# VHH binders against Endo-1,4-beta-xylanase 2 (XYN2): the designs that were tried, part 5

Target 1, 142 residues: Endo-1,4-beta-xylanase 2 (XYN2), of Arabidopsis thaliana (Mouse-ear cress) (o80596r5to146)
Amino acid sequence: NIVMNGDFFAGIEPWYPNGCEAFVVSSDPFSSEVMSADSSSGGYVVVTNRKETWQGLEQDITTRVASGMNYTVSTCVGVSGPFNESAEVLSTVRLEHEDSPTEYLCIGKTYASRDKWVDLEGTFSISNMPDRVVLYLEGPAP
Short names: E, the ipSAE of ESMFold2; O, the ipSAE of OpenDDE; V2, 0.75 times the mean of E and O plus 0.25 times the DockQ between their complexes.

## First folded at step 1 (VHH)

Design e10 (framework vhh_8fcz_2)
Fold by ESMFold2-Fast, scan of step 1:
Structure e10 (fold): chain B 142 residues (1-142), chain A 121 residues (1-121)
Amino acid sequence: as target 1 above (142 residues)
Amino acid sequence: QVQLVESGGGLVQPGGSLRLSCAASGFTFSKYAMNWVRQPPGKGLEWVSGISGSGGSTTYADSVEGRFTIIRDNDKKMVYLQMTSLKTEDTAVYYCAREYLSWGTKPYDYEGQGTQVTVSS
């Protein structure tokens, strides 16, 4: 299986930001709000400057998956700001085809509140291998 | 202009204690959560502790829970970090950080130069 834990001690790779910014920091799971830090021994990643719900961290997992196999993806997520409501966070897989429209699979969903880490776990399988498989996180509307 | 000024760092032996102070100005202090973050030599920033605007809630990194205490005095616009049972791995520059109030922006606004804590025998 594919396991994406919240310990980003070696930096952000293989994740990359899409339409936003991301920073690696060391932190306790009780605080998802963090400094805009540079690099090195981070315990989590902070995503900033999102403008759309689908903007966030992405990872190209095309070479790590095969059709017919079941995969479990897990990570820890949180939200920044003085929210008075929980925020919806999704893990989604984008299937890109050369000859047909892009497909989207929502594989996991959780509700995160300020100052609290929550587990985000999802499972998926692909029946027909696309040209590219991208795993990404979606958050609440900005 | 937002200003955060840290003080109280120094040299201390393992097992010792230090109290860090942060003087804040330029904003409505009691409406912002405040945090202490640190940067060990050669490493990135590491969150240490947080306190809500009212002081009613506190949180700590696992590595410091039970050893450090965060306190604030809203009348004086001060945040403190009382550190006990210090370890060599606590060696870092410590910054006082104001929490941003909105999602999708830089969550901390630490503009002070920090205060150096060195724990060595």
Scores: ipSAE 0.000, ipTM 0.094, lowest interface PAE 17.9, mean pLDDT 68

Design e11 (framework vhh_8fcz_2; at its last look DockQ between E and O 0.05; V2 from the best seeds 0.00; counts 0 for: pae E 14.1 > 2, placed apart)
Fold by OpenDDE, look of step 2:
Structure e11 (fold): chain B 142 residues (1-142), chain A 121 residues (1-121)
Amino acid sequence: as target 1 above (142 residues)
Amino acid sequence: QVQLVESGGGLVQPGGSLRLSCAASGFAFSSYAMNWVRQPPGKGLEWVSGISGSGDSTTYADSVEGRFTIIRDNDKKMVYLQMTSLKTEDTAVYYCAKGIRYSSYWDRTSEGQGTQVTVSS
């Protein structure tokens, strides 16, 4: 897995919040839009105050990917909030170029029930390396 | 340079109350969540409570839920921990931490000296 620090034992890095607030906790889940964790951990990240679905936790994976390789990304996600149905959660790889428009690859999709952890797996390959490769999770509408 | 300065600790009897303060500087305070952690004697760091940058979201360890309250003042760049119904097991050095959950294995070079809380009869 090219995802780093899935258990958040040593903090939130190299994850960072984009357009939202995020912090690591080790207690029971509380009301939040998106939660992220590894399969076995005593901690998870709470993402709150999102304004858009694409806002959330991101990780720069530029140095861990190469052109022509196939990668699998596995994360554990949860959603909490005032909803009765399952919420859609996406994993997306953003390819940033210095001299061309940014590309977005949806690599995985899952549906998370309220206050329950669920695995989200995705796969992707890059033909030509961009200047920056970023993995992020997209949650339900705020 | 990130600076965090804790204060407000002291000696109290079981069932008593204390209010801890943390003065923050050197970063965009309101953009980061803040946490309280504690280190009991002979033990590692334990996460106690967290609050979002805006202050709209709070969370607590099970051991302090219902007894402790975390609040912040972004204008003053302060975070507080109101502790009530204190127990002997709450005895620890308390630290505030920027944005993340701290553990005994984390770099604490930017951390303050903490404030001692002693609960004893």
Scores: ipSAE 0.016, ipTM 0.295, lowest interface PAE 6.9, mean pLDDT 84
Fold by ESMFold2, look of step 2:
Structure e11 (fold): chain B 142 residues (1-142), chain A 121 residues (1-121)
Amino acid sequence: as target 1 above (142 residues)
Amino acid sequence: QVQLVESGGGLVQPGGSLRLSCAASGFAFSSYAMNWVRQPPGKGLEWVSGISGSGDSTTYADSVEGRFTIIRDNDKKMVYLQMTSLKTEDTAVYYCAKGIRYSSYWDRTSEGQGTQVTVSS
């Protein structure tokens, strides 16, 4: 799995918001009783104030990928929003070129419901290495 | 249209308690996480607490953990902030919101008019 901090164990870094707001939530039931570093649960990031489906968390993975290799990304997602049976969440890689238009690869898709965590998995490869490779999550329609 | 109406603010002594209320209308309330955000005098907005749409998950800023409790009632479309052990540093206008500012690129999309909390001797 090429994604760093996919379970948000260490807060939000290296993830960052694009066109939206985000804040970190930690749910560590062991820390209040023990107050030690040898036990931990995962955390999550809440993304708010999205105006477009493509606005969400991003991670620059440029230094961790190379052309001609296959990569798998895996993370766990949930939604909060208008009541509905399920909502589409996408994993997308954009390839930024200094001197040409950005390319977009939709690499994974899943459907999540209110407050239910689901796996989001995707795979990709890069034929020609661009200047930047950015993995990002797209949420349901705002 | 989306409406959020805060109430329950007032003047209280240090160490006292106060319960803020937020009445929500015009959106699918139970589908959204809700937040309390405050603005101290002469300062920017500061996130205080959040609660998931179901109410099963709650979060708090370090400065209020253990003193404040966020609660929601999805049937009545209400969010509450139970505040105890109040300090003068808690003096602020408190807002109920569907989101918070994390980055300078985006403003909050929905919030009410706010309710004033003043903690003084």
Scores: ipSAE 0.005, ipTM 0.140, lowest interface PAE 14.1, mean pLDDT 69
Fold by ESMFold2-Fast, scan of step 1:
Structure e11 (fold): chain B 142 residues (1-142), chain A 121 residues (1-121)
Amino acid sequence: as target 1 above (142 residues)
Amino acid sequence: QVQLVESGGGLVQPGGSLRLSCAASGFAFSSYAMNWVRQPPGKGLEWVSGISGSGDSTTYADSVEGRFTIIRDNDKKMVYLQMTSLKTEDTAVYYCAKGIRYSSYWDRTSEGQGTQVTVSS
């Protein structure tokens, strides 16, 4: 499972699960089998039933970005399950075009361990706007 | 067969600049994201920068943001890394890496021999 720490007071939106299940845990950081939450202002999201490395939470950010601007994406991630070693997690933007192939761009990479929150940060820019820009998490391997 | 050949590394003083080059062959170059990754002496691989297949989108690790610029020339099948304001912690072997299809993960089996960058104080 991928665990994201963030401002999830209103539920999971605008994030949505892609090819997996997701739910918000907001009330008891000590009931989690994953790790202790370090955020006091919001909940965290647990992602389950992933079958591919690219499945996870997605967010359509097309209307929130513009060409020629720099954007920094920052989140906290963790993992659960029987991982004895750290697991690789990436943040990715998918650039969708009507008339050309979809492009994929890594905007952040980190190694997450059980019982620990780690920062996942990256900066990206787009010179020519695609038709859609989607932010999502990749990894760890299912 | 996929081939990536890096060049342009060398010895430079802190605050200096270098431009790395990667010559690609054996695949549909413009269809894949390209990445620069580095391996400091005795450490694991660290992702540095990426560029989409069209060249229209770029990304950087926080450690190099504002100092490095990634560029590609699809007609020449080249990707470049312009490095400025180099720091001693930038010392590493730099590898060019081809992304896999439908993902931002990269395939290490398509890496070249690398090019050594040494930043001495």
Scores: ipSAE 0.128, ipTM 0.555, lowest interface PAE 5.1, mean pLDDT 72
ESMFold2 (binder alone), look of step 2: mean pLDDT 81; pTM 0.832

Design e2 (framework vhh_8fcz_2)
Fold by ESMFold2-Fast, scan of step 1:
Structure e2 (fold): chain B 142 residues (1-142), chain A 120 residues (1-120)
Amino acid sequence: as target 1 above (142 residues)
Amino acid sequence: QVQLVESGGGLVQPGGSLRLSCAASGFTFSSYWMNWVRQPPGKGLEWVSGINSGGGSTTYADSVEGRFTIIRDNDKKMVYLQMTSLKTEDTAVYYCAKGYSTRYWPEYSEGQGTQVTVSS
């Protein structure tokens, strides 16, 4: 399994914005009991100023993966804005090579609407280790 | 069904003030964070401010801190954004958003938001 800063307790790292802005809503120990237990020690991230569907939060996972192994990535996503229908959200792994073209693996896909939060789960494996492995989310058109 | 309805926008001169309102229904309002986000012309969404479920804790984007105040009234199921010292850079459609502790995208208004235009 890949260990990620999903709770944003220490801020946004190791996630970073690509072509957009991101803000962490600080944790609040006085938040209602109806919110998840993580609300007392973390927060959530609002991603803004996206220009393209693939712009969003990225994480470099190169040192956490090895060829021939199966990995599962899980996160929770929602969508906002004036959508009247479900919006597609993808989890993608970008494989960067020094001597060959960048490869993209779409590892997970879900449909999110403004009235629900959904789990986004994906699996992948790498046959030959690239120079860099980056996990990122693709969202609806801005 | 979650419903969030923004109002209170308008045209103001630089240095002016406005108060935005958001009426919430369809969920247990007092159990969730509430946020204000905005979309300037030709740009994506920008988070502005958040307030916890009980109203005792608030956060602000650096660009608005000291100028904007977020307030909530749980009895009326309302969240407000008091805006002072408005700048042309504050021109945007403003949306209120239901908050969750560990999620990337908060739920925003089902409507068109409320337009704020700061111009001389």
Scores: ipSAE 0.000, ipTM 0.098, lowest interface PAE 17.0, mean pLDDT 66

Design e3 (framework vhh_8fcz_2)
Fold by ESMFold2-Fast, scan of step 1:
Structure e3 (fold): chain B 142 residues (1-142), chain A 120 residues (1-120)
Amino acid sequence: as target 1 above (142 residues)
Amino acid sequence: QVQLVESGGGLVQPGGSLRLSCAASGFTFDDYAMNWVRQPPGKGLEWVSGISWSGGSTTYADSVEGRFTIIRDNDKKMVYLQMTSLKTEDTAVYYCAKASSYTSKYYPVEGQGTQVTVSS
């Protein structure tokens, strides 16, 4: 069982931004495009300056998974967007290999809107361990 | 009880450097990510840089990437912002801000800030 919900008021580690900016802060929808947080406890991460849908928070989980096991990943997400609108947010696992193409597993999706935190969860398994396993969030087009 | 005291600002010419300091007290400093935010004259607050609770991860606004470096010293309960290649657009009051919960208000600035003026 991998539970990726954190309190984030202590920081974003082990999450890191990919091609964008991220920081832990109080509510600031004016600069954020996608937000991830534990809505029941302290803190959330604001993601800004995304250029592509796949840019966002990533976490290297290579050392936390093994082949043949089932994993559940959960987090809370929100988005900056139009009033009363919903946007699709995905959780994806990227499997990186040295000698073969990168594989992408879309493991979960939800619909988030401004000023609304929603659960995003997914389940996955790996048949053969790749060189690197990365969990990341995908959001709406910037 | 939470106190954040910023210092190190001043008047500098374009291309110059300054090092800002933030002294924290009243909370368990090493449990929180820290941020630098700024307020240019006549504008709202804008985020500049962030550093994780352990110091292992840093992030920067595009406008300062490659020019500013955020550092923390958990033993001294200090956050620093090393600014190089300063531009007139960097003129602002700079505040350090503790990471906060989802229910908190936009960038809770606790201190008075430190004024940075970049002018020829």
Scores: ipSAE 0.000, ipTM 0.118, lowest interface PAE 17.3, mean pLDDT 67

Design e4 (framework vhh_8fcz_2)
Fold by ESMFold2-Fast, scan of step 1:
Structure e4 (fold): chain B 142 residues (1-142), chain A 121 residues (1-121)
Amino acid sequence: as target 1 above (142 residues)
Amino acid sequence: QVQLVESGGGLVQPGGSLRLSCAASGFTFSNYAMNWVRQPPGKGLEWVSGISSGGGSTTYADSVEGRFTIIRDNDKKMVYLQMTSLKTEDTAVYYCARGGYDLWRGSMDVEGQGTQVTVSS
């Protein structure tokens, strides 16, 4: 698995928010009790105050990938709050180069419904290693 | 530690019924929402149904609404999926999963071996 801390058991790092706020919750929205930091439970993250669809959680995976290899990204996403429509959620990989324009690879896409949890899966490969490889999740914006 | 054991799957004809069971252990069952998810052959996981920690609220995927009913018994630490009017598209391995609805969930709450449901003539 090239993604570190995908279950948020260790908090948010090495994930970081880009242009938004994020916080780790140790209790499910349906739970009446705050969950402890149990290794079997993990946690989840709530992303708020997003202004653009491409803003969200990011992780630098540069040192965990190699050219010519196929990688699968898999996660579960949902939406909550006052959102009553299906929300488009994407997994994307950004390839940053020192001396050329940034490239974007759309890995996967799904439509999350209010208070429902759905699978988001995709695959990618890199032919030539860029200077930086960043995995990030895109979501609904105002 | 956390263990979820699914059972009740099998071969059934289209239009038939099955009841799936999930026995939970290793956590305070009544504090968590429970879900059923399924994985059709060669495809990714699909969420099927959810039930709140106290059982007062249920939700269903559009593809199963009106045909499936999710039930829980907190005293027995069980969650059930009553399936009626089964279709060939319902063929999948069914998994019981702990947890609620969230924006960025890891898959740590998907546990157990699953139970195979095959809908075929």
Scores: ipSAE 0.000, ipTM 0.119, lowest interface PAE 14.0, mean pLDDT 68

Design e5 (framework vhh_8fcz_2)
Fold by ESMFold2-Fast, scan of step 1:
Structure e5 (fold): chain B 142 residues (1-142), chain A 119 residues (1-119)
Amino acid sequence: as target 1 above (142 residues)
Amino acid sequence: QVQLVESGGGLVQPGGSLRLSCAASGFTFSRYWMNWVRQPPGKGLEWVSGISPGGGSTTYADSVEGRFTIIRDNDKKMVYLQMTSLKTEDTAVYYCATDSYYSGTFDYEGQGTQVTVSS
């Protein structure tokens, strides 16, 4: 499972699951973390039932970006399940064009261990605006 | 209740320096992206700079790159904007803002701090 921390008081919008399920939890999933005291105003998202590494939370950010600007994406992620090694978690931007091939920008990666939050941060810029810009998370193999 | 309180603005001459401060409360500060945005007189909001939750990554608008530095202190729940080589075009009200990925946009809780660059 991929676990993403953020301000999810009102739900997961504008994030949506792609080929998987997601739900909001208001309490801290990791007992060793001290953030539970302040999590009452927000929560985290648990992603389940992934079948491919690229399935996870997506967000359409087309109207929130412009060419020539530098953007940084940051969140906190974790993993659950029987992992012995750190699992790679990536943030990727997909640029969709009406009449040309889709482009993929891997903008960030981190290594997540069981029962621990880690920062996932990345930067990108767009030279020419595509028809659609989608931010999504990639996780370990199912 | 999320609260952001900006301070440190003022009148400064071209080429001068100012340091802006933002005090945060009401949320788990170390989990959120922090940004500075500004609104020049008679214009819309312009994003200026951002800093990651852990403070390891920073980004800047082209207009301020090399002149401004964003830093954060998670223990004190503070964000700072160190401004150098100020230009008249930097005149604006400066706001501290959080990124929220469920909304995908900034949430401004502060009153802002006025920066005026003039001789």
Scores: ipSAE 0.000, ipTM 0.107, lowest interface PAE 17.1, mean pLDDT 66

Design e6 (framework vhh_8fcz_2)
Fold by ESMFold2-Fast, scan of step 1:
Structure e6 (fold): chain B 142 residues (1-142), chain A 122 residues (1-122)
Amino acid sequence: as target 1 above (142 residues)
Amino acid sequence: QVQLVESGGGLVQPGGSLRLSCAASGFTFSSYYMNWVRQPPGKGLEWVSGISSSGSTITYADSVEGRFTIIRDNDKKMVYLQMTSLKTEDTAVYYCAKLGRYTEYWSGFDSEGQGTQVTVSS
């Protein structure tokens, strides 16, 4: 698992919101506040105010990957709202190069319905190491 | 069964005020973080504000900071959203939401009500 802080127990870092707003909800047993009495995990993040589908949480994983290796990314995603149809959620890796165009790899896709949590899992490998490797999650159209 | 019932929406002119109410039942209200979220016409869900179980931690979306105030009354099992200086872009269906039980990236909402329509227009 190359994702750091995937359970958001330590807050949001090293994830950061790109073009949107985010806040961490935690059931931290040392906190004076109970954010969710039913939570059995370390926490989760609510992302809002996206303007583009690709805006969301992202994490720089450049130092945690190497060319020629296979990586699996796993997380749990959900959506909320007054709709009964499934919404598409993607995990994507962008490969940033110093002197050539950025490449995008869609590595995972799932369908989340109103207030149901689903696993989002994907596998990828990199043949030639770029200057930066960034993992990010895409949500449905704003 | 978790139930959330929103009320207080309506038609208001730009610069006006509205107070939304949410009545909660079917769960231990005083133990949960509560949120207001909204859905503008033709757009996705946007988080507006949140308040911790005790009321000591309050957060707002940047777009509403300084204009909206979230309040809770644990004895009455109510959460409120006081909206002032309303703008046309605040037009949306507003939902009261209880946070979900799982680690998640996107919404985190375990339950929400039917919503209350807020229309800001002249």
Scores: ipSAE 0.000, ipTM 0.118, lowest interface PAE 14.1, mean pLDDT 67

Design e7 (framework vhh_8fcz_2)
Fold by ESMFold2-Fast, scan of step 1:
Structure e7 (fold): chain B 142 residues (1-142), chain A 120 residues (1-120)
Amino acid sequence: as target 1 above (142 residues)
Amino acid sequence: QVQLVESGGGLVQPGGSLRLSCAASGFTFSTYAMNWVRQPPGKGLEWVSGITWSGGSTTYADSVEGRFTIIRDNDKKMVYLQMTSLKTEDTAVYYCAKHSGYDYRGLDYEGQGTQVTVSS
């Protein structure tokens, strides 16, 4: 798995918020909804104060990928607030180059509703290795 | 072999400025992107800023955008973080990291760190 700390068991790192704020919420092991105190999910992250759709959690995966290989990215997402219908959520990879414009690969897309968590997954490959590879999540307009 | 040595931290009042330095050796400095990451007391590692191998592009965490500037000097094998308008939230140990600096689980190139304390 190229994504580190995808279940937020160790907190938020190495994920970092870009243009927003983030909080780790641990599952309460004594909650009536949790049957087992050893829940593997550990927790989830709440992202707030986004100003643009592309702002959210990012992770630098440059050292975890190589050209010519296929990678699968998977996570679970939800939305909160007074939404009446599903909201689009994307996973995107940003390829940064020294002397070339930044490239964006939209690798996954799902529709999330306020009452449930949904899977977000996608695949990508890189033909020519850039200087930096960043995975990030895009959400609905703030 | 690879060595990164941070310096320039200290105690500063809110609104103040500090310049952090990182001296690199043991690798071809001019061919690698460099990053600054920080660890606030009792918290995990947070990425702060990055600069490409040539210095042609920089990027910043939103929490520091407009207040911090990352620069490098390839001839001297140095990377710097110029910090202005410091806030108490900037209190942390600051680390210089070669490429993908916030991946702390597999870092072989993370430096020793320099303490920044912002307090009145």
Scores: ipSAE 0.000, ipTM 0.095, lowest interface PAE 18.4, mean pLDDT 67

Design e8 (framework vhh_8fcz_2)
Fold by ESMFold2-Fast, scan of step 1:
Structure e8 (fold): chain B 142 residues (1-142), chain A 122 residues (1-122)
Amino acid sequence: as target 1 above (142 residues)
Amino acid sequence: QVQLVESGGGLVQPGGSLRLSCAASGFTFSDYAMNWVRQPPGKGLEWVSGISYSGGSTTYADSVEGRFTIIRDNDKKMVYLQMTSLKTEDTAVYYCARKTVYEYSYGLYDYEGQGTQVTVSS
């Protein structure tokens, strides 16, 4: 797992919002009594003000990856709002090159529904190192 | 039309208690997480507490944890903030606010109410 601060206990960094707003709260809104022992030690991020499906949290992972290696990314996602069915959420890696077009790898997909945390995980590898590697989350239409 | 109407504020002495109420209308109340935020004199907005739309989960800012309790009644379309052991630092206008994760809103909270003044003074 290469994602820093995936439980958001120390705040949002090194995640940053892209085209949206984000803020940290100190405990899980969907926590159950079964996992109460560490419920108050973790945090979560609320993302709002998205205008497009591809806007969300991003993290620059360039220094944490190398070509030829397999990586697993995992986090938990939830949604709240007037959703009558599950909402599709994705994890995507953007490969930025100085001399060629940006590439996009969809590495994980899940379906989040109201009042539930669900796992979002996936694997990827990079054949040739780009100039920058960015992991980001995509969500339902705003 | 979405409306949030806060009430229950007032003047109390340090160590006192107040219960704030927020009456919601114009939307499906049970579809939204609800929050309390406050603005102390001369300061910006500070998030205080949140409750999931089912009422099954609650969250609190460290400054109020153990002293404040957020509850909701979806049948009555109400959210409440029970405040105990009030401190002078709790003096602020308190706002009821609706928030949607992964949806666009203009600013940190959409459909923020008109507010209710809490003053903690001897």
Scores: ipSAE 0.000, ipTM 0.163, lowest interface PAE 12.8, mean pLDDT 70

Design e9 (framework vhh_8fcz_2)
Fold by ESMFold2-Fast, scan of step 1:
Structure e9 (fold): chain B 142 residues (1-142), chain A 121 residues (1-121)
Amino acid sequence: as target 1 above (142 residues)
Amino acid sequence: QVQLVESGGGLVQPGGSLRLSCAASGFTFSSYGMNWVRQPPGKGLEWVSGISGSGRSTTYADSVEGRFTIIRDNDKKMVYLQMTSLKTEDTAVYYCAKESPFYGWSTFDPEGQGTQVTVSS
C-alpha cells in the first residue's frame, strides 16, 4: 500500500487511482513525528490493490506546467506490508502525445520503510508541451 | 506582484448556467497554466479545472467533466469558466489560481477574493 500525506478533506481530487483503489484515512497510520502538533491538515490517502509497480495515484498536471520552466514536486509517502528492508518509491511524469509514443521521466526517488513517512521530492522541466502531462507514483511490487 | 480578480458569480437555479471570469496581471500570462479551484461551505479547497498556457490542453475534475468548460484569452489576459447543468453541489466560492510548482499537500492557494456561486431553488 502506498500512503500519501495531503489535504484530502473533500476526497482525493485532483489525484485519482489507476488500476487500484484509494481511500482517505483521517488518522496517521504510521507516526505523528512527521506532523507538527499544530498541524490540522486533512487526511491521508491509502492506495491498495495495486497489481503492477506503476499503478497508484495519478494527477493530470498538464495545466500546471509550461515549457522551459523548472518544477518541484513534493509529497510524503509511506509503505505498508511485508517489507523486510526498504521499498523504492518513485515519482514519475508521463508525457502523452497524440501522434507519438508516451515518454516517461523519473523525477524523484526515495526508500520507504514500513513504519515511517519519508519525503519524496524531485524536479523536472519540459522542452516541448505534450498533449497530457501526468504525475504518478510508482511503488514496490504488490 | 501577481493579481487575480474573479467575477461572474451569483445565485442560479439548479440546471442553470453561469460564466465566471478571472482577470490576471503582474506576470506573463501566456507562459503559465491557469486553474479554477472552489471551496464549498464548510469544506476544503477542491480543484475544478485547468488550462495550459497556450490553451491547447484542458483538464477537469470528474465531478464537473461534461458540464464545465475552461477557456482563456491570452490577448485580454482572461480565463473563464463556463458552467452548465449546475447542481446544488456546485455551490462554493470559486477562485482562479496561477500554476504552482508544488503538487503535494494543499497546493492551490488562491490569490484573489473569489466569486460566490450559489445554486439553490
Scores: ipSAE 0.000, ipTM 0.121, lowest interface PAE 13.6, mean pLDDT 70

Design f1 (framework vhh_lunsekimig_d3)
Fold by ESMFold2-Fast, scan of step 1:
Structure f1 (fold): chain B 142 residues (1-142), chain A 119 residues (1-119)
Amino acid sequence: as target 1 above (142 residues)
Amino acid sequence: EVQLVESGGGVVQPGGSLRLSCAASGFTFSSYALYWYRQAAGIERELIASITSGGSTNYVDSVKGRFTISRDNSENTMYLQMNSLRAEDTGLYYCAAGRWYDSSGYDYWGQGTLVTVSS
């Protein structure tokens, strides 16, 4: 159960859940904030019903990257559930090719626990543009 | 025992700058996400900036590029540097502290500091 803070003021887009469910939880303790004129401000995304470590939020970034360039990906994550120590959370890029196997690039790794937001940051580059480039988060076993 | 105390508000001309401070006591400051809210006359309280325990920052579009949130865990203090102030930035500024799993539950709030941008 990955929790991500990415300022989901406008909702979850362009992120989408893969093999799981996701919903926005308001970070505001005032119940009326959701109903105000600016009611979409603030929030975390909670990912539930994961069955595999690689299930979570994904984003198609194919049109936002080019070969030969260095990219930095940064986000804030947490973990919910019965974790007493720390749980590994990864950011990974999936490179999909029409005529060759999918490649996986692990670009960032952090250790998250309950009660604490942690930064997840990594860098990557692509030598040859694939057909699709998908950024996604991996978490601990559900 | 738990306190959040804002300071640094005042009257400033359009285009001016102010730095707000939020001094915290009575809880483990470094483990909390921290927030600046603004309340203008006639509108509900609006989240304008946040900073996570790890230092990652987020801003509402209307202040992005003008305001900078920061924290000093050794001093248990959060700051809001406000540049290029506009008349619409006038309001009461509140600091708040919360944890992601308690977003709908128990959070800490300050009493607010008034910022007036007036020609």
Scores: ipSAE 0.000, ipTM 0.111, lowest interface PAE 16.8, mean pLDDT 68

